VHH binders against p49116. Designs and how they scored, part 196

Target 1, 238 residues: p49116
Amino acid sequence: EGPLLSDTHVTFKLTMPSPMPEYLNVHYICESASRLLFLSMHWARSIPAFQALGQDCNTSLVRACWNELFTLGLAQCAQVMSLSTILAAIVNHLQNSIQEDKLSGDRIKQVMEHIWKLQEFCNSMAKLDIDGYEYAYLKAIVLFSPDHPGLTSTSQIEKFQEKAQMELQDYVQKTYSEDTYRLARILVRLPALRLMSSNITEELFFTGLIGNVSIDSIIPYILKMETAEYNGQITGAS
Short names: E, the ipSAE of ESMFold2; O, the ipSAE of OpenDDE; V2, 0.75 times the mean of E and O plus 0.25 times the DockQ between their complexes.

## First folded at step 10 (VHH)

Design vd3 (framework vhh_enristomig; at its last read DockQ between E and O 0.65; V2 from the best seeds 0.00; counts 0 for: pae E 3.7 > 2)
Fold by ESMFold2, look of step 10:
Structure vd3 (fold): chain B 238 residues (1-238), chain A 119 residues (1-119)
Amino acid sequence: as target 1 above (238 residues)
Amino acid sequence: EVQLLESGGGEVQPGGSLRLSCAASGFTVSSNHISWYRQAPGKQREWVSTIYSGGRTNYAESVKGRFTISRDNAKNTLYLQMSSLRAEDTAVYYCATLSEYLRQFGDYWGQGTLVTVKP
């Protein structure tokens, strides 16, 4: 009973390392991305419906969808992160590597295509002017996705997803009553998230941190962190 | 090229005091949130304290009132002043940014500095 999300779940404030370095470096990119990852995990963990699923289900669910949540976070925080500047620096580095014949052409093509998909997704969300409530419901729809391989308790997860979809629909209809097709335009953006590669996201944003390990294997440890640690480390509360 | 070097650990009697240091290179302590963590034998690593880029501090409930985190920006060094030490404070202590915390799950595992509070 009650709404799936409350106003506390709409707030999504990312604080960047300050000041931005004169030259973008691996540390700045990785620290910024880590803050977004932990902010996203803190957000998911704070949802009562998520808490109700139990620890094992929570871990499985987040391991399946972390990259989609992270990508929505990138789109929502693209301006604060200066994401376009970060991606341009990465593209320039990759293009120099091709010119010098340092890397496989097939791998570089895959990474460049992923960057283009990410930029296109972020641009499309900016053009729609997606607001904080809409992002919160979109993240909930992504989080409570019952169709990922290996999940248990999929019936309950599906019911929570349907509730998120219903609440998004109600919000959009009341807030954007003059825009009949806004909900449809928003929802058709979601399939692109499934096309985003988690291993390329790790290469772009977590280079040198997790080498022999994937983010999805770290999720259980992130979910068990104390709330006080989350609040201070990832929000920049001052 | 980030390097964090912990020091200042040792043996101490219950109720005693100790100051830990973390020398940082490859990034600026004052521009980042940086934390102390600890890991007791046979237990998971746990958060102890954070100093934020703005200078504010936060502490785990188990250490509030006993531990004080601070920094010296000129030396690019983080400190943890520990007092009223108890047996349960026995652990290896580490300093890390959030991204450095993630690095520990790869092939990297820093030495830390051992604090032993004798029974």
Scores: ipSAE 0.529, ipTM 0.806, lowest interface PAE 1.9, mean pLDDT 85
Fold by OpenDDE, last read:
Structure vd3 (fold): chain B 238 residues (1-238), chain A 119 residues (1-119)
Amino acid sequence: as target 1 above (238 residues)
Amino acid sequence: EVQLLESGGGEVQPGGSLRLSCAASGFTVSSNHISWYRQAPGKQREWVSTIYSGGRTNYAESVKGRFTISRDNAKNTLYLQMSSLRAEDTAVYYCATLSEYLRQFGDYWGQGTLVTVKP
């Protein structure tokens, strides 16, 4: 009963490592990404509907959609992160790996295409001038996707997704009444998220520091953290 | 390369005090979030405390009121002042950033510093 999201779920403030070095090393990139990941997890955990699904179900959801949530987070925080600079640094690191013959030609192509898709997605979101509410609802739509394999309580998940969609629609209608097709323009961006490879995202942002560990395997541990500990990892906010 | 080096561990009696240090290189302590963790023998690693970039601090309930996290910006060093130490505080203590916390899943941790609380 009540709205899926409240104003508290709109706030999404990422704190970047500081200062930004002239040379963005692997640690800076990974630390930035880690903070975004945790912020995204915190956001998800703060949603009553997410909690209502139970730990097993909500863990499965996040495991399935973390890459999409992360990507939306990148788009939302692109300015604060100086994402273009980070991506340029990543490309530079990749070039070093290429010179050392550590990557196959096919893999190089895949990685570069992924970076391109990521940049294009973020640029497209920027052009749409997506606000904090819209991002919150989009993240909710992505989070409560019932079409991932292996999920339980799919009817409930679908219900939450529909609620997110309706709330987004109402918000857009109210806030951007002069832009008749804004909702449609926003929603048609979501399919691009499904084209993003979680493996490549891991390689770009995380693998350089944490090694060959999948974010998927870490997510259950993050979500099981006690509230106090979890808050201690990010903003300290309850 | 970012390096965090813990020191200051040792043996102390219950009720005693000890100050741990974490010397950072390639990472600015004064403007970032950084945390203390500890791992007792046979137990999972436990979050102890965090000092945030803005200077706010947070503590695990088990150490609240007894431990104080701080930093010296000039020395680029993180500290953990421990008081009223208890036997259950015995552990190897680590300092880490968030990304380094994630590294643990790849079986990577620093050397840490051992704190032993015993009569």
Scores: ipSAE 0.829, ipTM 0.923, lowest interface PAE 0.6, mean pLDDT 92
ESMFold2 (binder alone), look of step 10: mean pLDDT 81; pTM 0.827
OpenDDE, look of step 10: ipSAE 0.727; ipTM 0.875
ESMFold2, fold request of step 11: ipSAE 0.040, 0.406, 0.049; ipTM 0.520, 0.747, 0.496
ESMFold2 (binder alone), fold request of step 11: mean pLDDT 82, 81, 82; pTM 0.828, 0.829, 0.830
OpenDDE, fold request of step 11: ipSAE 0.606, 0.705, 0.769; ipTM 0.835, 0.876, 0.897
ESMFold2, last read: ipSAE 0.013, 0.293, 0.065; ipTM 0.433, 0.679, 0.495
ESMFold2 (binder alone), last read: mean pLDDT 81, 81, 81; pTM 0.826, 0.829, 0.829
OpenDDE, last read: ipSAE 0.494, 0.663; ipTM 0.772, 0.862

Design vd4 (framework vhh_enristomig; at its last look DockQ between E and O 0.31; V2 from the best seeds 0.00; counts 0 for: pae E 3.5 > 2)
Fold by ESMFold2, look of step 10:
Structure vd4 (fold): chain B 238 residues (1-238), chain A 119 residues (1-119)
Amino acid sequence: as target 1 above (238 residues)
Amino acid sequence: EVQLLESGGGEVQPGGSLRLSCAASGFTVSSDHISWYRQAPGKQREWVSTIYSGGSTNYAESVKGRFTISRDNAKNTLYLQMSSLRAEDTAVYYCATLSEYLRQFGDYWGQGTLVTVKP
C-alpha cells in the first residue's frame, strides 16, 4: 500500500572533503568513504518498509548487504567522488607496498582484481546511464534481499523486494518506453555485487578502521543514530 | 597519523563558561567536517556540534544558543566555547572527524576532557 520509495529517497547527495588534497592520502579516502557509508545507511533507514521490519531485522539486513549498497553508491557517485583518481592513488600505494614488503604478491593480485571488478561494474552502470530513480530501486532490491543466511521475517522482506522490483519496472517502462530490454540489462548487473569482497572494500576505502573494528560491527550504532545527529554530521541541516 | 587531542575541561558553577580545545595533527582542520561529542557516565555518546569544511556550523538542540564551535586554521585547532552551563552538560567531551568517529566504535575513545558542572 503506497509506494515503497518516494522522491525523498531518490536524492543522494554526497559532499566530499574540500579541498581535494594535492596528493590524495589515506585520510581523504577514508573520510570520503565514511561519508558515503553514512549516506547509504541513513538512506536505508529512511525507508518506511525498512522501519517496519524492526531494529534487529534492520541490523541483520544492513550487515548482510552494506558492501553491495556501498558499491552501488560508489557507482552512483563515481564522478563527484573522482573515483578513478582515488583508485589510481590506491594502485600507486599498493605498488609502494610491494617495495616495502607490506603485502604478499597473492594479496596484491586479489586486491587488483577487486579494483578491476569495481571499475567494470561502475563502467557498465555508466554505459547504461543509470539514473537516480533506478539507483534508488536497485539499492532497495539489494537491501530487501531475503536469501541472506540468518535472516528472520524473510516473507516480509521478499514482499518488499518484489514491490521494489515492480516499482523499478513501472519506472523503466514509463521513462524508457522505447528500450524494451533496459530492465533486464539493469537487473543482470546485480549478481556481480554479491561477489565484491567486504574485507577488500574495507582495505581500499576504510584503512583508518584497521584492527578490531569492522563496518559490520558498527552498523547497529549508525542505524540507532538520531536523525538530528546524522543531519548535524553529514547533511548540514539542523 | 591523524590525531585529535582534547583539553580545557574543568569544574565550573552553573551558568559558568569554559572553552574546550581540540588540537589536530595529520590533517588540516579546514578540510573536514569535525564534531564534538560528549558522554555522561553510564550514558551513550551524544553529538554536540559540528563545524563543516566550508565553515558553517550546526548544533544539537540541547546546546544551541549556549555553545559555539570555531576553528583556528593557523593553530590547526578547534574550539568549543560553552556558556550558560547546566548540570546536564557534565560529561567527558571528545572531538572527531567522521572517520575517527567510526574507528572509535570499539570503545577506543581517548581520555577526552572532563567538564563538571557543580550541582
Scores: ipSAE 0.320, ipTM 0.698, lowest interface PAE 3.5, mean pLDDT 84
Fold by OpenDDE, look of step 10:
Order: structure tokens, then sequence, then C-alpha cells
Structure vd4 (fold): chain B 238 residues (1-238), chain A 119 residues (1-119)
């Protein structure tokens, strides 16, 4: 059996909206986030093993892990996105809501902690200097997680995850042979993704775009989009 | 309420040109990314072109070099200039914002405007 991922799955290029406004408004943030989301889902769709699981299983997997995939995408594209600036803008917009007493103290704390966790995770990944191959395999490991509730074909999903892990191991051993603990350092970051709230992520990045519609509810629709349409939505340049 | 109204369709000969309009109300066309879609008889909906809020544009390969998407902010209207039309361009053409497109789960379609390319 061939490898789970190929070199084509390593490429993960996010195109930001252009031009960047002087003031990062909610629309810009949401558009940027939506492009990343589409890119992530398109990436998943490009994996033959993912297609082999069927539409129902695919949908369920993405629903279960979209926040983790999105967060890995944020980390991977942090420089291109100017993520720190985006997060600062989000905080500024949040301040308006705070001043208007639209949020409880507890909720404010939760949201701020989430933003901190996002930033911390992305910083930690940057410190590790994770490369494109490692990101691809990490995303695959996250995508093919059999431990989410309600999944079908869990045995097959587990096999794909194991394959992703083995390929990552082989890659790290080959590329970073002098760093015997690199694999462990990379994998130990994955639990942090599970501690992040998908609801808060959705509120921070997507509310301005989709309103009251949940990411969960639109995932099936996005996954049914044509490749050309995906490309049309994730690229802002002709 | 966000509304988009397509117009400008008609019958044209191969090689001809046609300009479609999408009049927007309830929002500013420059504040969102707006796309043209088309659906030919018996075929699936197809993405045609998008103009993003930033002003950049993108096109399907099938129409690249022949179609031009643009907007007039003063008129709050989206346009699709079609040239070198082919029989395979025959379809009902729709416009939609990404946000409405997503919120409506792909069901955000107005009447559209029919383009028929035949000798």
Amino acid sequence: as target 1 above (238 residues)
Amino acid sequence: EVQLLESGGGEVQPGGSLRLSCAASGFTVSSDHISWYRQAPGKQREWVSTIYSGGSTNYAESVKGRFTISRDNAKNTLYLQMSSLRAEDTAVYYCATLSEYLRQFGDYWGQGTLVTVKP
C-alpha cells in the first residue's frame, strides 16, 4: 500500500485578502479565517484515504476535528496571516462588547483565555520550527482520529492515523536524525488542541461571516463544493 | 435584508458578447466578496467568478480570458462582462455573496438570468 500523504499534500499556501486594510475589521478577519477553513477542508479532500472513507464518515471526521485543523492551520500560516495582529484586532473588537456590557465577566475570561491559548500554541509551534511535512502529518493525525464519538469505520480511521504517525516518524528520523526526541516534542503538542473550545473559535473568527449559522452545520455543504469553487474562494488574486 | 437581482441575460450568437448585472440591496457590494455562478440545463451548478471585497478577482478556467467581473460601488451593482461566448456558456447565471451563500447552505438563488448562446 502506498503512502498516506504525498508531496502534493505538503503544500499549504494561504492567500490573504488584498489589500490589507489599515484597520483590521471584522470582515477582514472573517474572510481570512474562511479562506483558511476552506483551504483546510480542501486539503483534507485531496487525501485519497479521506475520500475512501465515504461522504458520511468524512463529514463526521471534519465536524469532530475542524477546530483542531483550523488551529494547526493558524499556526502554520501565522506569519502570512499576521496572526498576532489579527488576534489583537479581535481583542480590540471584543473590548467594544465588554464596554457595552454584552458579556459576562466569566465569558470575557473564557474568551480571553482562549485567545491566549491560541497564541501560546502558535508560538510553541513556531519555537519548534515545525516544517511543512510535519504539519501535513500532524493534520493527518488529527483528521484521522478514531476516538471521537459517533464515528463509523473507526478501525479504518485508526489504520490511517497509524500510517500518518509512522510516516511522520520516518520523516523526522530521516530529516532530524540528530534530534532523537523531536517526534515526542511535536506529538506532545497535540493535546493542547483538544483543550480549545470550538465554540469560542467560531465566535472569534466566523460570527461576522456566517452569523448564527454554525461551522458544524456548514461543513457538509463546504465539503460538497467543487474544487474550482474552493480555489475561487481561497485565492484573492487572479 | 440582503437582496441580489440578476439581469442582462438573452440570446446571443457564438463569439458574441453580453453583460450581466447584479443589483445589490441591503449591503454594499464592496463590503463582501461576491461570485457569479451558472447552471446549464441538466448540469450541476458551476462557479464562474468572484470579486473579493479587496477588489481582487478570480475566474474559472473555462471562462478565464473571456469573462470579466467588476463592480460599481456608486450603483451598488456587480457586473459580468462576457465575450467570445460559446454554446457551453448557455446557462442561468446567478450572483451571491459568500456570506449569504454559506448562510443559505448553497440555496441562496434568485431568479437568475438566462444566457443562451446559439447560432
Scores: ipSAE 0.083, ipTM 0.469, lowest interface PAE 2.5, mean pLDDT 88
ESMFold2 (binder alone), look of step 10: mean pLDDT 80; pTM 0.806

Design vd5 (framework vhh_enristomig; at its last look DockQ between E and O 0.50; V2 from the best seeds 0.00; counts 0 for: pae E 2.9 > 2)
Fold by ESMFold2, look of step 10:
Structure vd5 (fold): chain B 238 residues (1-238), chain A 119 residues (1-119)
Amino acid sequence: as target 1 above (238 residues)
Amino acid sequence: EVQLLESGGGEVQPGGSLRLSCAASGFTVSSNHISWYRQAPGKQREWVSTINSGGSTNYAESVKGRFTISRDNAKNTLYLQMSSLRAEDTAVYYCATLSEYLRQFGDYWGQGTLVTVKP
């Protein structure tokens, strides 16, 4: 009956592997992405409304939306991660793969289009100067999507999504009262998340990590990870 | 290239002590988050302890008070001091970063170091 999110859900502190290598490599990218993935899923797990839905529903929701949560995380943490540098390194690697005839032309086109859309999304979020509260509510709107096939409790999920939308509206109106179009500008960015492919995200950020396993299949294990293990793995200062 | 090498395992009597080492190269232990995990015969790998870049430590409830994680920055080495060992501590012990933990779901098993507590 209280607010959907509290101040603890606004804090989203990603710590990067250290030291940053002289040349960016697959291991550094995978470790950085893994930390963001765990932070994003444990952020979702910490929400009382999410907890109230039960274990099976929780797993189903996160399986359905992990890529959207991850993409919002990339935009939020783009500066900390040096995301533009990471994407540039990936583009250079793809161009070398063309020259070495290691990858099909159709796949490279798909991946390049995905990178362009990701860069555009992150740039648009940066230009809007989206704050931590706004990111938290946008993530909640994405998490509590009732549109996923096979979900149970869809009416409850829709109720939580509507509550997230209402609280975002109230926050923006109070905090940015002189910017009458801010909420509309923010919300029109959400459809771009539908353009993001989970299998391409895995290729971009989790290649060399995942062999015969997908992110989808490891989500139950990530959600069960003990809080002390989670805090020790990804939060250096807290 | 990042490398982690576990050592220091062996046989020990119940109630005994053992010190495991994890030698790191390609990154500094003082600037990173590193964990110990273990895998008992027939069981899944489980978390044991973590030390973060700031020096804060965390422990699984089953080892709290008996195990101590630490590091030696000069040697770039992580340690796990185990005391009051019990039969249920028998396992292969691994040190890992988070992404290396995820590789285990793709059947990636490193060497680890075997600790055997005689029942």
Scores: ipSAE 0.374, ipTM 0.720, lowest interface PAE 2.9, mean pLDDT 84
Fold by OpenDDE, look of step 10:
Structure vd5 (fold): chain B 238 residues (1-238), chain A 119 residues (1-119)
Amino acid sequence: as target 1 above (238 residues)
Amino acid sequence: EVQLLESGGGEVQPGGSLRLSCAASGFTVSSNHISWYRQAPGKQREWVSTINSGGSTNYAESVKGRFTISRDNAKNTLYLQMSSLRAEDTAVYYCATLSEYLRQFGDYWGQGTLVTVKP
């Protein structure tokens, strides 16, 4: 049948809050992260194969991989986000919590290591000079992962993942024909995503969420959101 | 702490006009996407309109051509000018940024401002 992804799925444009404040407050960080999250969800929703899995299955997939998608998004949008500045601000805000003895030494270490891993991953992707097509296919590979617990239609998910991998391979062979090992270098970065804690990511970027609200809990509602509302909230443009 | 305070609600006759205000504190209105939502009695929350950081606007189909979202950066305030009001516009109206939307999602939305359209 037709390709898994089209050129429309390559575009991934994040609009940052403007202007950037001199002091990056928690709201700015959370707002930026929220926009990226929504953009990532919108991207997933735009894939016909994703829709074909049904609402329950695609919800389960996104719940399982939102952190990986989000992290790939951070890497892809690192420049426009000024990610290093955001991460520095996050660290500064964490310093306040540290001074107030709100975090254990072990937790501080975990959080700082996570930040380091995140920065390292993004830097590594930048060094590889990953293009928009490659990011799209990588996100698809991550999205259509059949190895998460509790998934239905795993055979179909696997087929989609294989299709994504094949299309990536074809693209890399055509576009980077002189770089025989580029595909391998790109794919070998994916395991790093699985080592990152979704809980810590949520704490770092979405600390403004109050109550029992979690990214996991809101994902179903975002995915069910009407397209007009979704577009309106993300871009604000008609 | 980010705070949004809605005001301007009231009773109005069908075909009438009303302007809602959303006074923001703790963040800069011009730097954020900000949206209006409404919830009618016994109905689900509904997205109404959004103005992005660049000043572009979007509207729900049900209010397009009748409502206008705007902001005053100096006052750090968001507005919703409503015209040609209908009975179905009766609702509590809320304003929220995207992050505030997420924060409030499934939780308390604040007081909002009540708009009642009746003869």
Scores: ipSAE 0.726, ipTM 0.881, lowest interface PAE 0.7, mean pLDDT 91
ESMFold2 (binder alone), look of step 10: mean pLDDT 80; pTM 0.813

Design vd6 (framework vhh_enristomig; at its last look DockQ between E and O 0.67; V2 from the best seeds 0.00; counts 0 for: pae E 3.6 > 2)
Fold by OpenDDE, look of step 10:
Structure vd6 (fold): chain B 238 residues (1-238), chain A 119 residues (1-119)
Amino acid sequence: as target 1 above (238 residues)
Amino acid sequence: EVQLLESGGGEVQPGGSLRLSCAASGFTVSSYHISWYRQAPGKQREWVSTIYSGGSTNYAESVKGRFTISRDNAKNTLYLQMSSLRAEDTAVYYCATLSEYLRQFGDYWGQGTLVTVKP
């Protein structure tokens, strides 16, 4: 069998609404998040191994790991997104809810801690200077995680994850031969993704839309979209 | 509040033309990628066209060469000029940004505008 990932899977270009407004409104934030979500899903769909698992398994995998994929995407696209500015804007928008006493003190704490965790994770990834290949392999490792409950074809998923890990190892060894511990430093960041609440992520980035957006409920629709539709919605102007 | 309001639908004969409008409020159309979608009775919704923030455009193969998407920044309005209309173009047409698309999928679809192509 050929490699799990190719050079085509390394490209991960997010386009933002332009121009960026001085004041980031909820719509801008939600739109940016939506684009990232779609880009992440489209990326997953572009992997032959992912396609080979079948629609049901694919849906289950993405449902299980979308938050982790999304967060890796945030880290990878943090500069293009001006993520710190977006997060600050999210906090500002939450101030209204806080002032109106719509949130409990505990909930406020949880949300703020989550925002901190997101920022910290992204900062840590930036400090490591993770490149496009490494991000691609990390996303693959996250995607092909066999340890989520309710998954089918776990043996095959595990094989794909192992393949992703091996390819990452080979890449790091080849590209960063002088840094013998780089692989370990990169992989030890993955547990942080599992500590992040998908519910809070969804609330921060998506519930600002009119009505509630359930990512879990939308994922099947995204995964069923045709490639042309993806291109029609998320690709940048060229 | 972000709002997109479709209009311009109606009944037309095959080979005819129609122009749809999408009036936007709460955001600037030129800053976003905005798409037209359509849903025929008993069929899945499908993507029709997108105009990107940079002004470039993209079309579904089924409408390429017949439909033209455009916008008027001053009016903050999106347009879809449809020509050489076919029976299979009969559908309710919607406009949305990607986030609005997600919102609609999650809860409800807007009113849209009905296009009926029949002899």
Scores: ipSAE 0.696, ipTM 0.866, lowest interface PAE 0.7, mean pLDDT 91
Fold by ESMFold2, look of step 10:
Structure vd6 (fold): chain B 238 residues (1-238), chain A 119 residues (1-119)
Amino acid sequence: as target 1 above (238 residues)
Amino acid sequence: EVQLLESGGGEVQPGGSLRLSCAASGFTVSSYHISWYRQAPGKQREWVSTIYSGGSTNYAESVKGRFTISRDNAKNTLYLQMSSLRAEDTAVYYCATLSEYLRQFGDYWGQGTLVTVKP
């Protein structure tokens, strides 16, 4: 037994291609997003409770929540990624696509609204000054969500989620003892994650990268990668 | 437009050597982690080696000590120096950044460069 997460699960270091180009392009954005995706998958894979669920359950769980984990990662790493600059570049590109008649007006409105929701989420997390421990437990709550359709072992998943919730509560009460409502304010942010569309996240951050397959379909391969290759893909390891 | 173009493959005898090249355009190779992968007929694509942006390297156990990854930043090109080649090294070789590796699931791999180690 023991705590759900250890210190290794609190560390979440993202590195970016350097230097940042003067004009952001699809390749830089896709590479940056790919690094965050792999870091998030490595984080999930490293949790003993996750490992205990078995490969089929692991794949189903990550397929259901990868976008929520990715969005929490965007919020946590927003400064390192220069996320505001990336989103501005995407908005400028969308405005150019209207001029070139490349997207329908309904689709671009839908994408712009998603960008606004993402910006609001990231801003709200920054205003709350969510720390690395809190992010780690929020990710665990999101990962071990038993209410996604098609899951097996939902009783065990629910128990792990309850453990994550308990450990977050204990951490917040101990660390922020004079802030009576901090836990409630943090938890109220989580429903916004379910409003994030995985399809639009793919368009914003993975455009043209995946081709004719979705991120859902590649998750089993990412989860099976060898540790040496995986670390090299996301951290530089030097 | 981002592009990675492999070359330098060919036929060699067991124990022979080849140097593969990966010419990059549309980005600076020293800013990215870039890997070589290979795919033998009828087998899954496998990781071979990575050079990190900081210059350090890593290798799959099956090629360690025989292959050397390097880059020439002035030419914006990566290399894979292969020596002590074995029949098991016969494959099409590809280079990719992390995002380009993801593209392979969408049929976005280039032609690669074929290495054949003849008995």
Scores: ipSAE 0.315, ipTM 0.700, lowest interface PAE 3.6, mean pLDDT 84
ESMFold2 (binder alone), look of step 10: mean pLDDT 81; pTM 0.816

Design vd7 (framework vhh_enristomig; at its last look DockQ between E and O 0.72; V2 from the best seeds 0.00; counts 0 for: pae E 3.3 > 2)
Fold by ESMFold2, look of step 10:
Structure vd7 (fold): chain B 238 residues (1-238), chain A 119 residues (1-119)
Amino acid sequence: as target 1 above (238 residues)
Amino acid sequence: EVQLLESGGGEVQPGGSLRLSCAASGFTVSSNHISWYRQAPGKQREWVSTIYSGGSTNYAESVKGRFTISRDNAKNTLYLQMSSLRAEDTAVYYCATLSDYLRQFGDYWGQGTLVTVKP
């Protein structure tokens, strides 16, 4: 009946811990990443269509796509986060681990390839100058994906995804009317998100926080947080 | 390496006051969003209050007007000033950042500080 997203869902303001330390450390990276994760999860929770699917379906959807939402968030907030600086600090840490024989050569190759893919994705989104409305619809498209195994209500999820695609198309055509191929260029970026490893994302951004507990097992607790608890904490007060 | 240590709990009469402290090491309190949580016996852990890095604050409805969160950046310490205490406020109180919130699904919440409001 109404639009899938409203202007409220376009706002996506990440506030970094301040001041940035002279040398980035694991605590700064993990707190920054935690803020982005919480911002992303509660963004999803705020969508009326998401709320309408019911709590078990909500949890299943977010478990399936949290890494894609997080990766879109990294791309959207790359400048605010100084993501290139964070990734350089992570690479430096990995190089120290090599010299101390803490990681196998095959694992290091996997992690470095993942970092390269993440940098390429973020660079491609920056080159396209993806705006906040476009990011919001892209996040909705990945959130309402009926392809994930074990989902209930897949017909309704598919309808919401189609609505997000339609609203993105309408927005791009109205806002970028002289750029005939912009929608196609944007959509062709999405398959790369499925290639991002949630396991490696946890190692890069959440190391030392969760031990043997994966982020997807924590998602039900994040989604159940009280509204007042996350409003200023997630959306930024100042 | 990050450490948040709660203190200042104790026994108090209904209507009384108590101030809890949360001493931080390994990070700067002014650069983080830090929350107080509490857990009464047999109940789920519940959110009490947050102070954001920008200085604004928020409170659970059950404590608004009675509790005040603040910080002393020079001492790298947060405080929770509790007034008009009720029996329902009896709980172990904890402080946590967002990353501590995630970490604690793999670890316990620490010892916290016990507040007991006598019936």
Scores: ipSAE 0.276, ipTM 0.653, lowest interface PAE 3.3, mean pLDDT 83
Fold by OpenDDE, look of step 10:
Structure vd7 (fold): chain B 238 residues (1-238), chain A 119 residues (1-119)
Amino acid sequence: as target 1 above (238 residues)
Amino acid sequence: EVQLLESGGGEVQPGGSLRLSCAASGFTVSSNHISWYRQAPGKQREWVSTIYSGGSTNYAESVKGRFTISRDNAKNTLYLQMSSLRAEDTAVYYCATLSDYLRQFGDYWGQGTLVTVKP
């Protein structure tokens, strides 16, 4: 069997709305997040192994890990996104809700802690100077996680995850041969992703979704999109 | 509040032309990817065209060569120039950013503008 990932899966280029407004409104934040979400899902869809699992399994996997993928994407694209600025803007917008007593003290604390965790994670990844290949493999490891409840084909998923891990190991050994513990340092960051609430992430970045719409509910529709339609949503770089 | 308002729909004969407008408020058209969608009676929503923030454009295969998406930054307005219209182009047309598109999954679509192509 060939490799799980190819060089085509290493490219992960996010295009931000331009120009950036002086005041980052909710629409700008949501639009940026939407683009990242679509890019992440596009990346997943481009993996032959992912496609081989079938639509039902694919949907279940993405539902289970979209927050982790999204967060890895935030880390990877933090610079081009000006993530710190976006997070600051989100906090500012939350201040309005706080002033209006729309949130309980406990909820405010939870949200602020989540923002801190996001920032910390992204900073930690930046400090590690994670490259595009490493991000690709980390995303694959996250995507092909067999330990989510309700998954089918768990044996196959596990095989893909192991393959991703092996390829990452090989890459790190070849590229960073003098850093014996780099692989371990990278992998030890993954647990932090599981501690992050998908609900809070959705609230922060996708505020304004109408009705009972959730990312979880949207994922199946995005994954089922025809290639032309899907590309029509994200293909425009600049 | 971000708002997109479609207009320009109407009845036209096959082979005719029509230009739709999408007036944006609350955001800058030039700063966003904006798309046209359409929904024909009894059919699923269909992506039609996108103009990206950088100015590049993309089209569904069904409308390629016949439709042209453009924008006027000064007017903060998106356009869809439709030519060589066909009966199958009959639909309500909507404009939306990607985030707006996601919001619309909640069964909230604007009024749109109706295009009817018939002899």
Scores: ipSAE 0.679, ipTM 0.852, lowest interface PAE 0.8, mean pLDDT 91
ESMFold2 (binder alone), look of step 10: mean pLDDT 81; pTM 0.815

